VH-VL binders against q95uq1. Designs and how they scored, part 40

Target 1, 197 residues: q95uq1
Amino acid sequence: MSDNHEEESNVPAYVPGKHVSVDQLKQQDAEDEALKRYKESLLGTGVHAPKDDPRKLVIKEMKIQIEGRPDTIYPLDTKELIKEMKTKPFVLKESCHYKITLTFNIQHDIVSGLKQTNTVYRKGIKVSTEKHMLGSFAPQALAHSVTNPRHGWEEAPSGMLARGSYTAKVVFTDDDNEEHLSVEYAFSIKSDWKSDD
Key: E = the ipSAE of ESMFold2; O = the ipSAE of OpenDDE; V2 = 0.75 times the mean of E and O plus 0.25 times the DockQ between their complexes.

## First folded at step 16 (VH-VL; framework fv_sonavibart)

Design A2 (at its last fold request DockQ between E and O 0.54; V2 from the best seeds 0.72)
Fold by OpenDDE, fold request of step 22:
Formats: C-alpha cells, structure tokens, sequence
Structure A2 (fold): chain C 197 residues (1-197), chain A 124 residues (1-124), chain B 103 residues (1-103)
C-alpha cells in the first residue's frame, strides 16, 4: 500500500501578481529616488546578461546541509558537472536533520511564479513529490538562493524500510509552466554515516 | 551471461492459484543493482507489469494495483530464483507470463533480460 | 498515470526500407523511454534504452531519438529478421505495439 499521500501542502493560493516587466518596475520606481536606489543596489547597474546564453535561469550550485555535519557542495556551472552529480550520491543518516539550498542566477528578464518540484524515486518508482512556490526572481548581481525547507530542517526518514539508495529530480517551472531547470541527484539513507552499503 | 528460465503449469482452474518460478543464472536474486519482475501479455491487455521483488537492506515488493490483493512474489536465495503466486484466478488472467530482470537508467527501470515465457490458460 | 501512445499500430514495408515508429507520452518523461522487439512466440528483446542508447548486440541499423513527450525508433534499412512487433516502454507502462509486416 504505497499511500501516495499527496500532501497537498496548503501553499496559500499564490495569486500571481501582475506580470510587471523589469521596465515597468523601473518606470514605477522613477518617482521614488530611494526605491530607485534600492532597486539599483539590488539589480546592480552592471548585470550584463550573456548575449550568447538565452536561458533565464542558470543553476550554479546545490548545497546539502546536515545538522552537525560538514556541508556537501555540488558545483553545477557546466552540463558536465550536472551530469557528474548523478554519480556522487550524498548520505543521509536516518533521522538526521538536513536542508537543501539551490543557488542560481536570473538572466535577461524576471522569472515570475517560480515553482520547485522535487520528486524522489527508489528503484525507478516514485516515492514522493514535493512542490514549493518560490516566488518571482529578477536579474541581480548576486545569485539567488532557495533553501528547502524554508524554515528549520527536514528530518530524514528512519527505519529499515527507509534505508537504501534514492534518486531525485528537481524541476523549476514558472507561472506559464515553462521549465527553466531540471537537475537530477542521488542520495542514500543509512543507519550510520560510516556504514558501507 | 544472464539467463532466466521459467517453470510451472500452463493450465489453472478458476479460483485456484497460478504458480510460476523463474530460475536465475549469471546474476543473483539478491543483486542490489537489479529488481526481479513478472510481466504478462495478452491480446486484450497487451504487456502488463504485475510486480517485482528486490533486495537492498531488506527484501522489498511492489505490485500493480489491479492484482495487488491476489499476487505474491517471493525470492528464494538458496536456489537463486523467484516465484509468482496469483490467487483466485479468472479467465481474465489467461496470458503469457514472463519473468524479467529490471535494471536502471537513473530514474527509470527497463528490462534487459527476459524468461522464455509461460502460457497460462485459466479454464474449467 | 502516464499514457503511452504508439503509432502506427501496424505498417507494411519492404526489405531495405526505412521504418519509423513513434511513441508519445501524455507528459514529459525526459529520456526515460525504452524500445523492445518481439517476435511471435518469443519474449520481448531490449533494443534501445534511455531513448537513444543501443543495447549490446543490437544491430546499428536500429536507432532511437527524442525527449520529453515524442520519441522515435528508426530502422535505417529493414532486414528480413526485423519483421516483428515493436514496443515502447516507460516505467511499468508499455505501448500497444507496432507490427511491422512484409509488404
């Protein structure tokens, strides 16, 4: 009985705010010099989008944070690194507290209503799906970071049934259901940090 | 080379139990990189996955919802084989049954080795 | 559940012909599609895995392409031994098959 508990996380119905173009945002802020300076400080005067890269969202890093353990960092700057991550599973001790941070750049335009879908598989069967509304992101000098859970820690499953190897897929989609990112990763749930599978 | 050899009766009466065995050579039923599956084929339903068994930290079984209440797939490590039991059979269970090894392309499983198939007829 | 639609259900071709079979998923499955050949009275045989990877021992005249929702199996030059039924597969779902018959 795989209870597909689709935990419909009651994410409050994010009413997509009106698609305000970066240009419209710049025009609305023209009357408030302080807001303009603040936006200029956030957007930086020099956020040059690469002319040869049409992507609006570019992944940079995935970071696994485990309470009481050193961080695991996956650089994701290239397609090769993204592919390599699939071959380097991280380990979660059962009942540990962990969180995952994705770092990415936004280019060219605002990405509105960004949603993260995280799907976990065991031996090719889907075991869980989580959806997170992230919000809207504008091009800025500093990369954006999103951490799940947003507050606190996630607890790794425990027990003999939970132990094993897993694969997962993270997908970023906007309010138009355009896919901006797809990355795959692997992890293991173990009884101990040193336990060889 | 991996080989799967099926055995079992080809005729079963309604309400009885269908029983098949799949003997493995060239791999282990306890392999952590594989799963061991039963799939059936009929003209009316096509190819239909029924279920699987595999070992990692323990034994795990997954079954197709339509047969879940009637199906059991059991490994036998001593004989390096696995079996299918399907209870309370009806004429709708008439099909060619296959055992198959499942391997993985990261998120997805596919079947790289198959048994020879066993035609099972449910008839009075 | 993801639905797989295979087309055509059957086709007639001659030896030496280029044959193309299509499989469509109801939603994106990335590259997680596999192809099988089945001859009468035999088990399915794996041809292509991961949309485009040729299984060991399969002739190079077989190729797979596609991603997302649309996939194609191609036989560049049909041989006498290629008259069979072909199936696509995603997870535990199979297409309904395409029978390749002699013209």
Amino acid sequence: as target 1 above (197 residues)
Amino acid sequence: QVQLQQSGPGLVKPSQTLSLTCAISGDSVSSDSAAWNWIRQSPSRGLEWLGRTYSEYQWYDDYEESVESRITINPDTSKNQFSLQLNSVTPEDTAVYYCARETYDFLSGYFDYWGQGTMVTVSS
Amino acid sequence: DIQMTQSPSSLSASVGDRVTITCRASESIDSYLHWYQQKPGKAPKLLIYAASSLQSGVPSRFSGSGSGTDFTLTISSLQPEDFATYYCQQSYTFGQGTKVEIK
Scores: ipSAE 0.870, ipTM 0.940, lowest interface PAE 0.5, mean pLDDT 91
Fold by ESMFold2, fold request of step 22:
Structure A2 (fold): chain C 197 residues (1-197), chain A 124 residues (1-124), chain B 103 residues (1-103)
Amino acid sequence: as target 1 above (197 residues)
Amino acid sequence: QVQLQQSGPGLVKPSQTLSLTCAISGDSVSSDSAAWNWIRQSPSRGLEWLGRTYSEYQWYDDYEESVESRITINPDTSKNQFSLQLNSVTPEDTAVYYCARETYDFLSGYFDYWGQGTMVTVSS
Amino acid sequence: DIQMTQSPSSLSASVGDRVTITCRASESIDSYLHWYQQKPGKAPKLLIYAASSLQSGVPSRFSGSGSGTDFTLTISSLQPEDFATYYCQQSYTFGQGTKVEIK
């Protein structure tokens, strides 16, 4: 959001005006590290990640909490785990109460105006698109966590027409519309937790 | 091997109803991995998706917005077929009509098997 | 509301030529673009799905590439049976077609 640089969290607030000094330090270090990664890619087979990672946002985990049930946790700290998320759908019972927590690190520079855009499909047809402002996040050693909804619970849809298998894509962009992450995932809405259709 | 065979009249008068049928062999209209579509083609519109029906937990229909008030697509499980009904036709509905099977690459559908096409002319 | 522009609208080529046709989307569609071939009086035939995946039974001279907004169908060595109209598809929208004609 352009008029609100801070979301409700325990992390340090974004401080406008510090961007240039941080960029100066990171610019020199990033150039040296970029050259190092380039050299390693020419000599190696690409089986190992470079020592430095140019990403500003590094997703670690998505946790789905359902009222009265054990949490479902997706580790997402490798590109393979992110890609494989679509093969491990989660289930929501009609009208259940749930919330989703994303855990991520911010490195190199401040990410301002982080926004998630979630698009849901049923058999190739878009059925909804939702956008949520997450806030601005500074680099730090400890991971950031963001929970949606911020308070209380979200309620899953209900009714025979709501039942079904869904696919989705969530995209994370900043206020310059730079894409930091994209995840494809799947879920089902069912009448009961152990229903097999 | 999946095959789609179309049938239906090729001439329809304005204001009447266009009706076509697509017979399926090598697959079931009730398959939960496919959807059954009607697509038409004309010089003025090119290839234009009209709608689909499919079965997963129940029967679902999706129709293109511009024809939504006039279109019905019905499955017939006993004959392994699905049909197109387009009401109140005008000469702008003159086109070659295709039925097609849809399958998916996660977020997106594509059409891997097509019927032979039926030229439908709407004329007085 | 994603708009697609297919280019060129037509081209003339000889047997053995390499042919390239393009499809451009108004915003990113990742790799969710599909290609079809249509001969006169016949239904379209799926060639390539998901930008680069060759449909079973389609000759290897056909290939697709691209991601995001810009996509290309390439025919490495045109054969007589390849003179046809080619369409791209995103979601439930088709491009306007590219007619490949004998020169």
Scores: ipSAE 0.684, ipTM 0.869, lowest interface PAE 1.1, mean pLDDT 85
ESMFold2, look of step 16: ipSAE 0.674; ipTM 0.864
ESMFold2 (binder alone), look of step 16: mean pLDDT 90; pTM 0.940
OpenDDE, look of step 16: ipSAE 0.799; ipTM 0.901
ESMFold2, look of step 19: ipSAE 0.626; ipTM 0.841
ESMFold2 (binder alone), look of step 19: mean pLDDT 91; pTM 0.941
OpenDDE, look of step 19: ipSAE 0.773; ipTM 0.881
ESMFold2, look of step 20: ipSAE 0.647; ipTM 0.856
ESMFold2 (binder alone), look of step 20: mean pLDDT 90; pTM 0.939
OpenDDE, look of step 20: ipSAE 0.810; ipTM 0.904
ESMFold2, look of step 21: ipSAE 0.593; ipTM 0.832
ESMFold2 (binder alone), look of step 21: mean pLDDT 90; pTM 0.941
OpenDDE, look of step 21: ipSAE 0.756; ipTM 0.874
ESMFold2, fold request of step 22: ipSAE 0.660, 0.632; ipTM 0.860, 0.851
ESMFold2 (binder alone), fold request of step 22: mean pLDDT 91, 90, 90; pTM 0.942, 0.938, 0.938
OpenDDE, fold request of step 22: ipSAE 0.750, 0.765; ipTM 0.878, 0.886

Design A3 (at its last look DockQ between E and O 0.56; V2 from the best seeds 0.64)
Fold by ESMFold2, look of step 20:
Structure A3 (fold): chain C 197 residues (1-197), chain A 124 residues (1-124), chain B 103 residues (1-103)
Amino acid sequence: as target 1 above (197 residues)
Amino acid sequence: QVQLQQSGPGLVKPSQTLSLTCAISGDSVSSNSAAWNWIRQSPSRGLEWLGRTYSEDMWYDDYEESVESRITINPDTSKNQFSLQLNSVTPEDTAVYYCARETYDFLSGYFDYWGQGTMVTVSS
Amino acid sequence: DIQMTQSPSSLSASVGDRVTITCRASESIDSYLHWYQQKPGKAPKLLIYAASSLQSGVPSRFSGSGSGTDFTLTISSLQPEDFATYYCQQSYTFGQGTKVEIK
């Protein structure tokens, strides 16, 4: 059986040819009109885009889900809250199963092929870099959410050498390699939870 | 105001072990805000990072790949020092050796205090 | 493994000149580049960290700029005490140095 659930909308950009016949031009115009109506329906369904804010991607929160524990939610809807991620490290118990949900708004235009690149450091030494395709997202009044991994759980590393403090940077870019957001954050891997906060 | 003072012999024969010590004043070798590094310099290689040690919930070491089989960096908390041992040296290990304190701008480390340097010659 | 290339390898300048030294990374390193000054027979001395932040006690005639792959160290008005070799650094890799000679 098929599941109708899909990622957020992926809307390819129109790319016209150099020169075409009259008949080909009419076919392209018809397809362009259909795409235009589709984009207008997405933008017109309660989308609000403040003209004084040029950002296409506005992060709202990051949620850390840990199997068997309450969720941890970080509001990120101000520049101050984003900067505070550097001083508010979260804790992962070694071998815990977790996943991360990012909630954000898209403004002004569709963002095509949104990718996250996450680079993790330990005291200045890069220990990993991972890139994940998130999809394409249209402006809308309600925020978008994406959970990574989409299925199952990620497992935190374990062992005495894996424990410790980490710093990281996550960068969000589109298919044109335009950077929409960069967040620096910190976390620790510990053998035990010190607090359920 | 941190000061690093190096000591150790300047002449080592091939196949022997190079041993240097770096004494720290104005900071602690066990500080969780710093890491303690050895860096060497020669005309042919320029400045070359060798490795570091630092304390957090335990002592951690990181070594440059090209020397990782021969190098040991040890802290000595009672003397507030850290050492370099480089085994099986060859004339290619001839260099000025520096100890250095590493500190961080969140993601990136840099060396804000250096020892005075020790010229080590490996010669038969 | 990111390589750092400094330019020029050496230069001569007069007291009062504006001097620029460049460092190019083989891949983007954002702003994670640091600058050091080394005089003969002495250890390197940190000048600038994170591309543009002056280390405490460094004269304001030194400045750094750049991000990504291209970085510049500038001495706005060269002084006699500024003759030295200058190195850039990112992660645990150093540039090959730029020797600045006065007079």
Scores: ipSAE 0.576, ipTM 0.819, lowest interface PAE 1.5, mean pLDDT 84
Fold by OpenDDE, look of step 16:
Structure A3 (fold): chain C 197 residues (1-197), chain A 124 residues (1-124), chain B 103 residues (1-103)
Amino acid sequence: as target 1 above (197 residues)
Amino acid sequence: QVQLQQSGPGLVKPSQTLSLTCAISGDSVSSNSAAWNWIRQSPSRGLEWLGRTYSEDMWYDDYEESVESRITINPDTSKNQFSLQLNSVTPEDTAVYYCARETYDFLSGYFDYWGQGTMVTVSS
Amino acid sequence: DIQMTQSPSSLSASVGDRVTITCRASESIDSYLHWYQQKPGKAPKLLIYAASSLQSGVPSRFSGSGSGTDFTLTISSLQPEDFATYYCQQSYTFGQGTKVEIK
């Protein structure tokens, strides 16, 4: 009778932080100076919440960084630019090292437990899904920047089977599973950097 | 105009191989903007996608998991057609089989052109 | 796997009637839903792609709407040739169909 002690991997259950609004944070009498400093560090000096934009997360830019190559930058300030990005696929050479940096503003409230989900498709079939926990972000004067991977580089797939055209969707969700942003983009994996004109 | 014309036997014995062909006109089997699919329909299982073949830098095939071990979809560029082979058939493979062209709205494929269908009966 | 559920499974209607068919996805599929018409002994015919885009040659009495999980196919005024079975589709999954029959 072998007692298979299933080692309960005590992965600390990520307790989603209570959604605390910026207004609630401001109203909370900072009993603790440390907490006040933390709140001030999160809230910054000027919560510029545009009155006419109810969005909590506003993407500004997606940047594709490839080792040894110029950056590809997609401005995403408008819906039109977001749509345009779909028509401008970037190229990854097989086995290249790359990373993606997203720049965004947080408005009105703290976005807690921001998660990025990237789904990649090849001709309508899902080929991969990646999820990244980004953290919690407060409104601040300066845009936030998140790079994936956080450290180092991602290696592009290689081989004949990897080459081709891909479409993808990135979705940003918080701890409450509220979708804040979705962006669709396209890319190709090639054997070389020559764009087939 | 794109047209798909199916051909092949409508009767197959159990354990034998079902073989169908779909001839393409008005498009190329090697089109980079399309995929070439087989779909079957039965009263018990409804519309069921079986698999596809398509060309980019090379030929790719994707198959439905339940038939993956038995199915082969092959392009023939010389005849501008593609075929279905389904091995070791059983009465459960009795259905109307359709070839279809798949086109894309970014993340999703849809079937804009269909063959006329071929009723295939698996019986002893 | 995403499940597609159509409602109703069948309906009876008269010529001139407004007909509405619903398709529900088990998870959000954005606008990536497509609609087909199938008549007896015929292959499915594409009616609408991307939730609301009318396929070329399809009469304007057909329309599609919806996003996320809930989608609708509408026939504004049913014609005799519209008695058929309708299917929604996402990726490689089809709905079970809705048969539109003569009342």
Scores: ipSAE 0.797, ipTM 0.901, lowest interface PAE 0.6, mean pLDDT 90
ESMFold2, look of step 16: ipSAE 0.527; ipTM 0.794
ESMFold2 (binder alone), look of step 16: mean pLDDT 91; pTM 0.941
ESMFold2, look of step 19: ipSAE 0.566; ipTM 0.817
ESMFold2 (binder alone), look of step 19: mean pLDDT 91; pTM 0.941
OpenDDE, look of step 19: ipSAE 0.680; ipTM 0.834
ESMFold2 (binder alone), look of step 20: mean pLDDT 90; pTM 0.938
OpenDDE, look of step 20: ipSAE 0.756; ipTM 0.878

Design A4 (at its last look DockQ between E and O 0.51; V2 from the best seeds 0.00; counts 0 for: grease 18.91 > 18.9)
Fold by OpenDDE, look of step 16:
Structure A4 (fold): chain C 197 residues (1-197), chain A 124 residues (1-124), chain B 103 residues (1-103)
Amino acid sequence: as target 1 above (197 residues)
Amino acid sequence: QVQLQQSGPGLVKPSQTLSLTCAISGDSVSSNSAAWNWIRQSPSRGLEWLGRTYSEYMWYDDYEESVESRITINPDTSKNQFSLQLNSVTPEDTAVYYCARETYDFLSGYFDYWGQGTMVTVSS
Amino acid sequence: DIQMTQSPSSLSASVGDRVTITCRASESIDSYLHWYQQKPGKAPKLLIYAASSRQSGVPSRFSGSGSGTDFTLTISSLQPEDFATYYCQQSYTFGQGTKVEIK
């Protein structure tokens, strides 16, 4: 039995808010300083809206950060690069500390309640599903960056049962359950950092 | 070329153990790029996956939930084969049983080589 | 669990006919669908993997298409040896089969 450990991320219970467009936010006279700060944090200095790209969320990079090790960076600017990522598994040493940073742009409108669902497979069998609430993001000039976990590190599984090759699918959805992006990647859990040459 | 050759009895009494063997040629039971599966077929249930065994640093077994308590799939590296044991059989276990090699394709596997099949009848 | 619905359950066709078989998944399975041919008294034979990739040795008249939930196996010109039952498969779930019979 593949114990589907739904690890509920300790992310505070997100209550989906009403979808508010960027235009609506711009028109709201923020009498509330907190709202103003929120608006400023989301809208930044400019709205990026490429006319030739209808996507609301565009992933740019996935970075695997491992404590004491060099970062693994996957550029994800093109469909080809996204596909190539599947052929370049990263290695996690058992019990290592790691985190994943996603860099992405938001275009055209606010993406509310962005959720990352990460499903891990072993030879086609689902072994785990993790859900992370990332938050709401507005178009801005600078790319957004989200790191999971937000604080600290994730510990890689350990032991003989954990060692092996894995594949994963990450799906990004909003409060309306719209799928914005799906990416597939691979990784291995090993006892050491030595690449099996 | 990969070949799978099945062997075992075609008649089993109720409450006894069904035992089949699948001999592998042209590949290794310990291949890290394959999984070794048992699948059965009956008119009432169609094609039904039962379980698999595979090697990756260690041996793993995955079983279909409905038979998990009764099934064992074991590799034999010395003979380059794997076996099926299904305990406490009933007439519902009457089917053609197939061994198959599963090739892994990222999120899913497909079965590219099959044994010839073994008709197993559970009857008193 | 993902359910696979294959249609039709059976069809009658003549040699030279174009045959289309459909498989629908209860949820999106991307391109991770496979097709098999089975003749009476024989094991299933892999035809198509990953929705559209033809297995080595499979004639070009066999093609697969689709993504997400809807998939199709097409035989462009049915040959005498193609009368068989065809199955779709996702992970460890098989469709109920489509029997292609001679008209």
Scores: ipSAE 0.408, ipTM 0.752, lowest interface PAE 1.0, mean pLDDT 88
Fold by ESMFold2, look of step 16:
Structure A4 (fold): chain C 197 residues (1-197), chain A 124 residues (1-124), chain B 103 residues (1-103)
Amino acid sequence: as target 1 above (197 residues)
Amino acid sequence: QVQLQQSGPGLVKPSQTLSLTCAISGDSVSSNSAAWNWIRQSPSRGLEWLGRTYSEYMWYDDYEESVESRITINPDTSKNQFSLQLNSVTPEDTAVYYCARETYDFLSGYFDYWGQGTMVTVSS
Amino acid sequence: DIQMTQSPSSLSASVGDRVTITCRASESIDSYLHWYQQKPGKAPKLLIYAASSRQSGVPSRFSGSGSGTDFTLTISSLQPEDFATYYCQQSYTFGQGTKVEIK
């Protein structure tokens, strides 16, 4: 999914330990009838959660887009695929421009104030932590899609010390700091796309 | 099979440099699957990580912030050793110093082989 | 930084007792917690890595469990050679230690 297909919604009011139901969200968005109708179509047949799956957030895909190169796509819709991700590192050339799109479904209840925390390590030492507020997302049949950065590109680090193998963990939490998903992954920074070192 | 053997003086005067060496057998200091650490232990501070060196695309060093202005860890590939130099020591640097091999469980390192330890006293 | 708190700070036990030592992290660390044994005058020795994986050569009476913030090292039947101080570790931080004394 592209940035242009992302659902837009207002975040519900925050109360610690409390969540906003789908019905409450529909009532809170009464300001614009066209937007209300659009939001209701997105909440369509997918509103009902599977009885066997308690997860509120179900990741489907991670896509790495690199300026001037083909996309790298990780399907993540099983536990096995999520675990496999750390064995399939992607490569970033120094100073390349890239962006990452996550595709996921929300089920059972609205997830309010979803936050992505990404921590990067180099041989066990944390080298960065970045946090991004993603917003609030309602259950629906169509998957949600978010891209980081929202506008433009990220630039990969460069320089002799930047080269190397990295491991990372991305964690998704809500306003109550409930963890909905954790994914471990790996990547490397190289001087050239052809280099194996 | 991996063994770490420490050597170096156990008494150092204040303001001087503490120097220790760790000899490796059963592995290579250049191994790209390990890192080579110095850790010290005192009654007041417990176990305290000081820093490490390791090889990948080059030799990398990481030092604990409180000592980074005074510490140097150097590999010696020809002797299969690595060293600790801690400059400008004070009595607060009195501790048992250990070298240790670090290996990894994806995001986290742990220390599977340790040297025998060297008691270093900083006093006049 | 993540703080590691061990409990108890010390304990006395008899041979054959089940001994339980806990380590609490100030935030979730998944299963990235490691346990060490240190006997007097000796270097620490790795017992358990990744919360529950026993290092080669470690007796089966040692086991680790836990995930998230709360972790436990268990000695199912304490032996005379288990008199030692036990440390947990995450990242480059060690717990303050738990001293196990044999009565």
Scores: ipSAE 0.616, ipTM 0.836, lowest interface PAE 1.3, mean pLDDT 85
ESMFold2 (binder alone), look of step 16: mean pLDDT 91; pTM 0.939

